# VH-VL binders against f1miw6: the designs that were tried, part 6

Target 1, 251 residues: f1miw6
Amino acid sequence: MPHFAKPLLRNIITRNLFNSIKKKQCLQYLQTLRTLQYDGFTTVYFGETDIPESLVTGEDFSDGYYMPTPTWCVVHAGGSQGWVPWKYRMFLRDELCIKQEDNLFFEFCDVVKKAYGKCAIVVKERRRQDATRPKEGKETEAQAHVPSVVNLTSVTCCPEVAKSYGHKLLTLPSPYNYLNPLDSAWSSLKWFIINNRKEFCLQSVDGVYSYQYILFSDLISKGIERINLSKWRTITTKVRRWENYYLGKLS

## First folded at step 15 (VH-VL)

Design w1
Fold by ESMFold2, look of step 15:
Structure w1 (fold): chain C 251 residues (1-251), chain A 121 residues (1-121), chain B 111 residues (1-111)
Amino acid sequence: as target 1 above (251 residues)
Amino acid sequence: EVQLVESGGGLVKPGGSLRLSCAASGYTFTDYYMHWVRQAPGKGLEWVGEIDPSGGSTNYNEKFKSRFTISLDNSKNTLYLQMGSLRAEDTAVYYCARDYESGEWSGMDVWGQGTTVTVSS
Amino acid sequence: DIVMTQSPDSLAVSLGERATISCKASQSVLYSNKNWMNWYQQKPGQPPKLLIYAASTRESGIPARFSGSGSGTDFTLTISSLEPEDFATYYCQQYYSYPLTFGQGTKLEIK
């Protein structure tokens, strides 16, 4: 039997206000993007995806084991010109979360400036979770078991850095996932992994991690290569049809 | 020889469900989005939705999204349309079609024969 | 949704003569100086067949007697000298915006 709860009138009113705010943000995003495109800005989508290790191995860890599974984060960018000529980044996530500021976004802005000139850099809206941890110093420091990894949501995508290179940083509001062609690119990468992971796996006698890492990197590299310029043009064209839909609907 | 062959059509009662299949051959299945398009008797064409076989990404006509699901099986080069909560108005010939998308233009360049769904009490 | 309205609903013409079919979009389908619409031909008992893409470009194998023209909201399919195999129903279709939509069709009959 489906579980169904009737929302209170307060919840209906609050949901309608939130929905109205998101619609306005989406319309403003689309109008700004189209103005920048008309003004000669190249559109570039910058983002990340998570690839759990179980997707690569094919092993099912859901049978009652509640231990965390390792997850990799891939950071890349692309648009109607294909992948940006920038080496994607790959990070290993772990239970420990350490925020580390680096020059990743600064480097990215420099690369796309040299490749395309002024860009409209689009990033998808995401919420940080760091405010949950207390600041008390009561924890005994444990030995670092795995390398600390910083995900893109902790990377500083600073509007002033983008502006200093002549770029404009745009935030794509959630929940308009149809408007990010990088989501389709990530879906293609994950499908490539699922369908090709056997070709990149080796039977381990002693379970050598470095062999698995090398094969995983090769799998990711091949999957990204399969998302060629033709594929990028296809997915950006289909996103454009959603942009036109929302411009008509939200006006 | 590029071919698309639909199957799974038939008579179903209102409120029932049905799964259509579209078997593809003669080309690399994962290179092209695939559409479902329907045509009620004596009427025009209506787009149902599309899917990317190389990633599973879907785009639906919102009219159908609550009742219809597009899926695929790459090992069989087969596209599916799962239809639920069927109504008399869903009576139609259902076509699968291959999408050619160049980034500069697109078109449904190959169509199947169609399979007929009849929803009647 | 973008409504594609064809005119006329049916058209009777003689073999060897010219047929002209109009299609009007409820809003412009022009983007980046390209018209995002196609024409399809459908014979009785057969699936549709892509005829013209990008408003004016013939698909491979389509005879030169078929031509498409127009821009923005107003489009025309012209068949310059009708052959017996051209008597069919013709549909325009836009792919500028989701959902993809077709015109209601124009049935071309022998006069």
Scores: ipSAE 0.782, ipTM 0.921, lowest interface PAE 0.8, mean pLDDT 82
Fold by ESMFold2, look of step 17:
Structure w1 (fold): chain C 251 residues (1-251), chain A 121 residues (1-121), chain B 111 residues (1-111)
Amino acid sequence: as target 1 above (251 residues)
Amino acid sequence: EVQLVESGGGLVKPGGSLRLSCAASGYTFTDYYMHWVRQAPGKGLEWVGEIDPSGGSTNYNEKFKSRFTISLDNSKNTLYLQMGSLRAEDTAVYYCARDYESGEWSGMDVWGQGTTVTVSS
Amino acid sequence: DIVMTQSPDSLAVSLGERATISCKASQSVLYSNKNWMNWYQQKPGQPPKLLIYAASTRESGIPARFSGSGSGTDFTLTISSLEPEDFATYYCQQYYSYPLTFGQGTKLEIK
């Protein structure tokens, strides 16, 4: 007797609970962000993106060799004031990565305090890996702070460090990608890389041909500079239009 | 002179697909957001979506996101609207428009003449 | 979605007379002391043309007889002395929130 697979009841319950939690988290995030903005906090988005070396070189490994290209992680921050005046960081993500120091977030908090005063620092929620269960809570609070820290793959963001500088650390729920202007900034950086990588090559003086070398760091630096204050103001304004949409939809 | 020229409209049966094009000239294509706006016969204007030519970022009216895709080709200064699963209510004139976005105000300051899509019952 | 409701749906006015078109947003479009809405003009068989941005600022090349006013939810387009080329359909449009939305339009006709 043939039969069709039955859905797991726990899977349906878990999916509905997850979606409900994410909606609540988004609404809480937006309400907190608007309150902080009204209270004079400068909004700063802190995050990372991956740049595989193949994006920079333009090479294709489809000739039968599967060799993963090395991937670099760029860490930076910005907002309606432009890029934070902080040297962006690049880390190698492959097996040869050097262990990164967690005090980078401490340094970042100091820099934005000097530049802008008190900030609402927004970081994207890391991907759900179906990982550890939440810690069992003892003290009932308004859930202003989750005990666990917020981690990027290369940086640990601690709410208590942010608070010690007068900042507020906010976590952007992962399904709401339209609410992160860094995603648009990263797209513009990658677009710049694709369209300008050949122009950052060294040219040989042999006279019969030219050799081109890609200056990785110079290309990234120029791409970051290309995303100027005007561009940042535009993309943060468009994020605000999504914020207004979701506030209306989720309230 | 700044100019936007749409093409690719025509008669299509329900369930069919079309790709509309908008060729831009007379300005730096990557400096301005671009929009698609449609107008059904005898009706008002309806925003479809927008794209940033300097990064490919899109924002859609959620009503259309499952069936319509906005894309571009910077080498041709051309904006596209890929339309699928077309319905009778998609019958409209489709305009492309350039957005003078300053971060403090915006406005669609240049429009094409439009291309007509007719979805026959 | 923010609904932009125009009044009236149509209006017949004689040359040289004043025309007034209202637009009401279903929620405030005021942010940072700016109103995030525009007015457009559309003549038959033509695309829309930007008239007024930020509720009250005329676009370059728009005659002074066009003026916009209002704030928050209530906005008005005024044409102080109608010319033959002003008979068209007028749309308000908000850009405060996605999706961008237009009013249903007000058709201005020769009386």
Scores: ipSAE 0.681, ipTM 0.887, lowest interface PAE 1.3, mean pLDDT 82
Fold by ESMFold2, fold request of step 16:
Structure w1 (fold): chain C 251 residues (1-251), chain A 121 residues (1-121), chain B 111 residues (1-111)
Amino acid sequence: as target 1 above (251 residues)
Amino acid sequence: EVQLVESGGGLVKPGGSLRLSCAASGYTFTDYYMHWVRQAPGKGLEWVGEIDPSGGSTNYNEKFKSRFTISLDNSKNTLYLQMGSLRAEDTAVYYCARDYESGEWSGMDVWGQGTTVTVSS
Amino acid sequence: DIVMTQSPDSLAVSLGERATISCKASQSVLYSNKNWMNWYQQKPGQPPKLLIYAASTRESGIPARFSGSGSGTDFTLTISSLEPEDFATYYCQQYYSYPLTFGQGTKLEIK
């Protein structure tokens, strides 16, 4: 029978070690980023976001109606130059999603090399919440227990591929969300979806039923276009103020 | 043409809460971040935080983040400041201000007239 | 937090004379060869008004008698020939780092 003090103390020790490691990683990330910027590297943020179909349709499945909905993954990149001139990708994340090999990231590295020269390519640290912490209170249903599905990056970003184009791949530590301008860009995309999805909904009537259809690709494309160069410059300028804050605080 | 009008100030007891409003007009609300800035009686200016009306992203002065929340209603072109666990030191005039960003410089180019919050027993 | 310290706290100057207000940042606000700080003017009972941005550039409609100078940590606002409308409190403000911070203010009074 677990003693309360033992489980609580173990969780506190694990959190403190995690925080200390993440602070060191953040400071190292920022120092490396600034060195690369001084050396003439263009900073590009490469990442993904998940768009559940319920966000697009507006349907609410909570409060007594548990039905999973498909989730789309959007992969894109940007920086103070705006979105990179690279066609964003959309994948269905569910059971049909397969891990891509090299080709997509290889193509991306080629595109940004041609557009900007050498780049510091920033990718947010991969995170699997279910796999990263000890569990309490469950003993031997690991074989029968289905672990919680977590969203992972759909693209493998290989440092050696980046280096072959003269780029440097940097990993942004996960807890420091203020340091990723893509998070603000994704928030703006989702805000656009919520406020404009009705204008991309077509209705069709069968003799006994009516159906609604969403011009999903057009909605996403328009939302991305609305995040223009001026918006990107604003976002990246504000991220720099957080970079300066953390450089002062953590050093 | 551009106007910012704060409201919702008043007298509140310590530990209480209050919600301030800032009504914006004369420009495209979603094109500009918006700030809250306060000024205690006889004292200088203190930045509270900012929000992006086109995405909801916020940046807070960490001093206030646990007690203050910035939000907005785009259908009304209105910015809000929700203040909780108020203390006497929160007594101030609260301004909203529009953020101008050029990529080369930034500045609070339009300010409201302010609304007064008094926290007293 | 970057502390912006103004000198003096209060200044009495006669009409037609020069006023000089100093602002010192606790660390450099220079980035990419630009100074990330502004000056604001505030008259009693009124909100602040943007006066000088990027240390030295006047906002549109600001008279030429206002000028800003300095770099890094040390900045100066100069009013070359004071007029009655210039008696106000002046604030420097940095936007190099979060949180955004203002100086404590310099009150310019009629001598």
Scores: ipSAE 0.799, ipTM 0.926, lowest interface PAE 0.6, mean pLDDT 83

Design w1
Fold by ESMFold2, fold request of step 16:
Structure w1 (fold): chain C 251 residues (1-251), chain A 121 residues (1-121), chain B 111 residues (1-111)
Amino acid sequence: as target 1 above (251 residues)
Amino acid sequence: EVQLVESGGGLVKPGGSLRLSCAASGYTFTDYYMHWVRQAPGKGLEWVGEIDPSGGSTNYNEKFKSRFTISLDNSKNTLYLQMGSLRAEDTAVYYCARDYESGEWSGMDVWGQGTTVTVSS
Amino acid sequence: DIVMTQSPDSLAVSLGERATISCKASQSVLYSNKNWMNWYQQKPGQPPKLLIYAASTRESGIPARFSGSGSGTDFTLTISSLEPEDFATYYCQQYYSYPLTFGQGTKLEIK
């Protein structure tokens, strides 16, 4: 495969697929976002990340034996103001049938309304596996199949719920994940977990789940706290520069 | 306004050492790769090396790797080039340059005015 | 290392005429449908200035008389109607792999 001069560019190209339809969607997203920002909407990035338990324990699946490990889903939000003053949520992935999932977005919208007023809530689009090729027609037209509601694996984000609180829900096109500062925050959290997990892991504890949960929850909490306002401002400033670049080059 | 200002050039004897500085302003220093590029009198451009300020990772033109070190001070938004074991052939104008990158292109979009190093007895 | 070879080393052209500068890479710099190479302009006593990126896209503020073309290994910079401010040295540069390399330069002079 081709060698690239910069690790970041190689990483971006191998993760993000170029698509004429997605470029148009990105331009539409950015134009809408700028309009909302001009109209006084606070930008908030809402999303989730997966943390497999093996990342915390460092557990090795030697002996050719594979046991699926639990995966934790962390749901949070942030922006140029730092983390939203909302208690992030943790879900064990196998427990997604918990009924409280349906009301989580309602609670989130209420909290950010009280904290910031009207918000532009940005949620990342999941990649579409089968439709990365441009469709025949106008190059600037969007041909992608987009659901009327944005689904995270743990949370349903309904535009009408956001609207009922005076918010606007936006979807960030999947090939442009580097325009989502929350992804950088998640990477920082995972780095913190890898480098601090030994202090918070009991290894081979036969006790009840809540005992292990307390240590894991504390590790996550401390990792989130390390991503302070200064780091959020650095991340969002970089994202804004890429946004300005695309607004100048795509339009 | 984005600005890059080099300093620290001057006359140095062969075998000597010199540290060049590049003061950056008008942007978030840690968001951009930075380069050193040199140009001998009447000659073309030669890439010396680069640094990623976010992690301190460097890459060098192999010609210089044993004698030159690129470093930085993020608290001062300053890039450095430490040059050792200088030779007459190192006489050149040394530029610092900011690298802009995206998923679609990369290029050195902002350059300093350069600082002149003369290696002579 | 990828060697970037420019032709000619110097070129004398009259005002209002067209200038064409070639750059050949020793290896393809095409990846993900983009050519990872740039063109720079350098006037005497000044630092280089980014002119064309990704082989064919003009940087902001660059006049339409400048155009870049080519793909893979063979690239061309064209100035369609020379103005007095265009007399300079032009460099191609690859961003495909380390070490980053420039062409030797092409000096564009008034005929």
Scores: ipSAE 0.000, ipTM 0.405, lowest interface PAE 14.5, mean pLDDT 77
Fold by ESMFold2 at other seeds, look of step 15:
Order: structure tokens, then sequence, then C-alpha cells
Structure w1 (fold): chain C 251 residues (1-251), chain A 121 residues (1-121), chain B 111 residues (1-111)
């Protein structure tokens, strides 16, 4: 055997096992989702996106130098019925703000229960802080470098909370990006920001930081409003075509 | 009047690349997904992929995803198809089409006249 | 991929007569009691034109002589009284699953 065959064979075996596990998880997710839909559960996608301030300001500093940019996190939910009638949340991504959002999922579950009855609440696969974060003073061979401005999710979605409201919490496996219509909604929000930020940005004269925050919040609100019911129906229908593709491919 | 006009077709050698354009007019460009569909000489229609002009989200026929890229320029109401590593079997008329999606049915309700790509030595 | 198979490949029909074109999907395209497939007409030298959507509903401006029927895997396009302008190739297309796929086409010729 060539000397690279041993490491390559182990890599192939490991990738095959990982792919098989994720493939099984995806098939189970899709089968469970379709069963819940047949049982009258309303599908709701709950998630977040990161919006770096540089996306809003459009300003970039000297090339080749590291420059940290604050990142905002927007948390919202939607489905084929449009955005959930729940005020989205926006917070600065850091250690402090994650402690303040412990009860957010409780509130969300109550709102969707009142709006739609029992729901299948879909969230992207949650990353474990202790499992996925580089250990201090040590780096595992499997871990990638994490940029300083990218932060982890601060909202905890507890299955028992969902269950207490009659909901079912489903986790969407991470490699299946096409199966989350919220990703398309977030892309449309970021597109709106890029194309409308000049109207909302002010020059650095005085009071500029307060103006930037107010305009930032208004820009986000306008962008979310632009993603209307028709848009939601479109993106959820296209996700369903991917669901059908994967159900055929993975079976 | 809603109109779609493709351009950029021509003769290219195998292994080469080509970028097609589709200029859209007469409607709000960002309200509709846009498709690329091709038709080889004497053959049927083959879906290449689609893109959302209001966010850049794409859905590809996996057959083409490694070699073809769909993009757009909203300031010009223009859809693009970047084709690379071209092969003789990519010889076709390439159409752009507007997606109508109601949530209960969909269809390519407006088509351009097509632009011809010929891949030969 | 869902394969859409049309028959016949070519069909010659006299003016004023009925033409029938079949389309069979390799798996059901029925979801929520709707058939996620369309019919398109393509005249020589022209792009395709949406004819029938949701298996049986005519697009605006399509003459009443065109009708679509069928469900699940088996679909039929019928032209009840052929006119000279109906000389074209007809394609079925599914949008139940990605990738979107078309049938091979049926060339309708006036006998």
Amino acid sequence: as target 1 above (251 residues)
Amino acid sequence: EVQLVESGGGLVKPGGSLRLSCAASGYTFTDYYMHWVRQAPGKGLEWVGEIDPSGGSTNYNEKFKSRFTISLDNSKNTLYLQMGSLRAEDTAVYYCARDYESGEWSGMDVWGQGTTVTVSS
Amino acid sequence: DIVMTQSPDSLAVSLGERATISCKASQSVLYSNKNWMNWYQQKPGQPPKLLIYAASTRESGIPARFSGSGSGTDFTLTISSLEPEDFATYYCQQYYSYPLTFGQGTKLEIK
C-alpha cells in the first residue's frame, strides 16, 4: 500500500461515518417534520443572523490590518404564514448579553402557541460551547480558526420548554443549508441593508453614534418588513423542493 | 411590457469560459426569482438554476454547480451566468426566465429569446 | 432527479382533430392535493411559453382548446381541435422537487 493510503483510508472512513450519521439525522428530521405536519403542527423556523456594523456603515479601514468590528445579532422566526407576530430581538454579541436572554425562548413558545396552536419549531443544530470552542493554550487538530468578531448563539432553545406548550422542537442538521428558509430571509435582509444604508447613514459630525444606532434599528425594521408574506411563501415552497430532493436522495 | 434579453453567447473552445447576460425590464426586478434554462440543438429543455435578486440566494441543478455560477447586478437589472470548463455538450441556446411563485403553484411565466453558445474546437 | 417521460416523441394530427400528449413522472408529483407540474409550448425559433400550470389550469390568454389532466405520475395534454398555430413542441415540467426537470418534448406536426 502507498504510505499515504493509511492516513487517507482513516480520513475516508471517518468522513464516511460522519456523512452517514448526518444523512441519517437529516432523514429522521425530514420524516419527523412531515409526520408533525400531517398531525396538524404549524412549522415555524426560529433562528438568528449576525450583522456586523461594517455592513451597515460601508466603511472599511486600512487593508492588511486587523480591525475588530462589533457584530449585532438579530433573532426572529417565520414560516409559510410570514414572520411570527413576535417582536424580533437585536442585541450586541458578547459574553454579557447571553445572560440576559435566558427566558426569550419561553416567551417565543407562548407567542406561537397563541398565534398558531401547536408548532413544529425548527432550529439549526446548536453548537456546544465546550465542544466547539478552542481550548485555552491548546488547539485540537480538528478545530478551525475562529475570527474575533464572530460570536456564538446566545439563545437557548430547550425541548422541555417547547413540550410544555405543546410544541415539538426539531433540530436541523448543519450540513443541509438549503432546508432553512430563514437563511434566505437573512440574505434578503442583508441585501436590503447594503442597498439602503446610504439613506440611513449620517456623516461623522456630532452625535454620530446615537444617530447610527437609531438608523441601524430603523434599517433593520424596514428590511424585516420588506420580507412579506408572499416572500415567505416563496422561500418555504423552494425549501420544500429541497426537502423532496433530499428525501429521494437519502432514502 | 415585461422583457428579458439575453446576450453574450458565441463560439468558445473546450475548457474555455463565457459569461452570459440577461437584461430585465418592465417589472420590479427584485420581486421575482430568475432562472437559467438551456436547450441543446434538437434537444429538450434543461434547468440550470435560479437566483433571488433580493438576496442572492441560489438553487442549482447539481449537474452544473461545479462549473456554472449564477449572479446578478441589481443596479442594472441584469442576471448573469458564468460558465467555466466548457464542454461540447454545453452547446445550447441559453434562456433566462422569470419565476412566478404563488406558494400554491409556480411557473416560468416570461422567457427571453435566448443566446446561443457553441463549444467546439 | 425526477424523470419526466413524454409520449409520443412526435405526433402528426390533421387540422381540427384532437391531439393527445402523455407525460409520466418517475415518481409522484402530488403534494397537498396539488400536482406540481406544468406544460409549456415552444414554437420553432421561439422560447417556451407557459401553457398549463398545476397540471390542469390554463395560463391567461391560452385558448380553451388546450386542457390538462391527470394526477400523481400520469398526465395528459389535450388539444381538442388543432389549429395551424399549434404546430410546436410541447414540454411537461415538474416543480415538485429540485432539480426542476422537463420532459424530452413532443413535436406536434400538422398532417
Scores: ipSAE 0.793, ipTM 0.925, lowest interface PAE 0.7, mean pLDDT 83

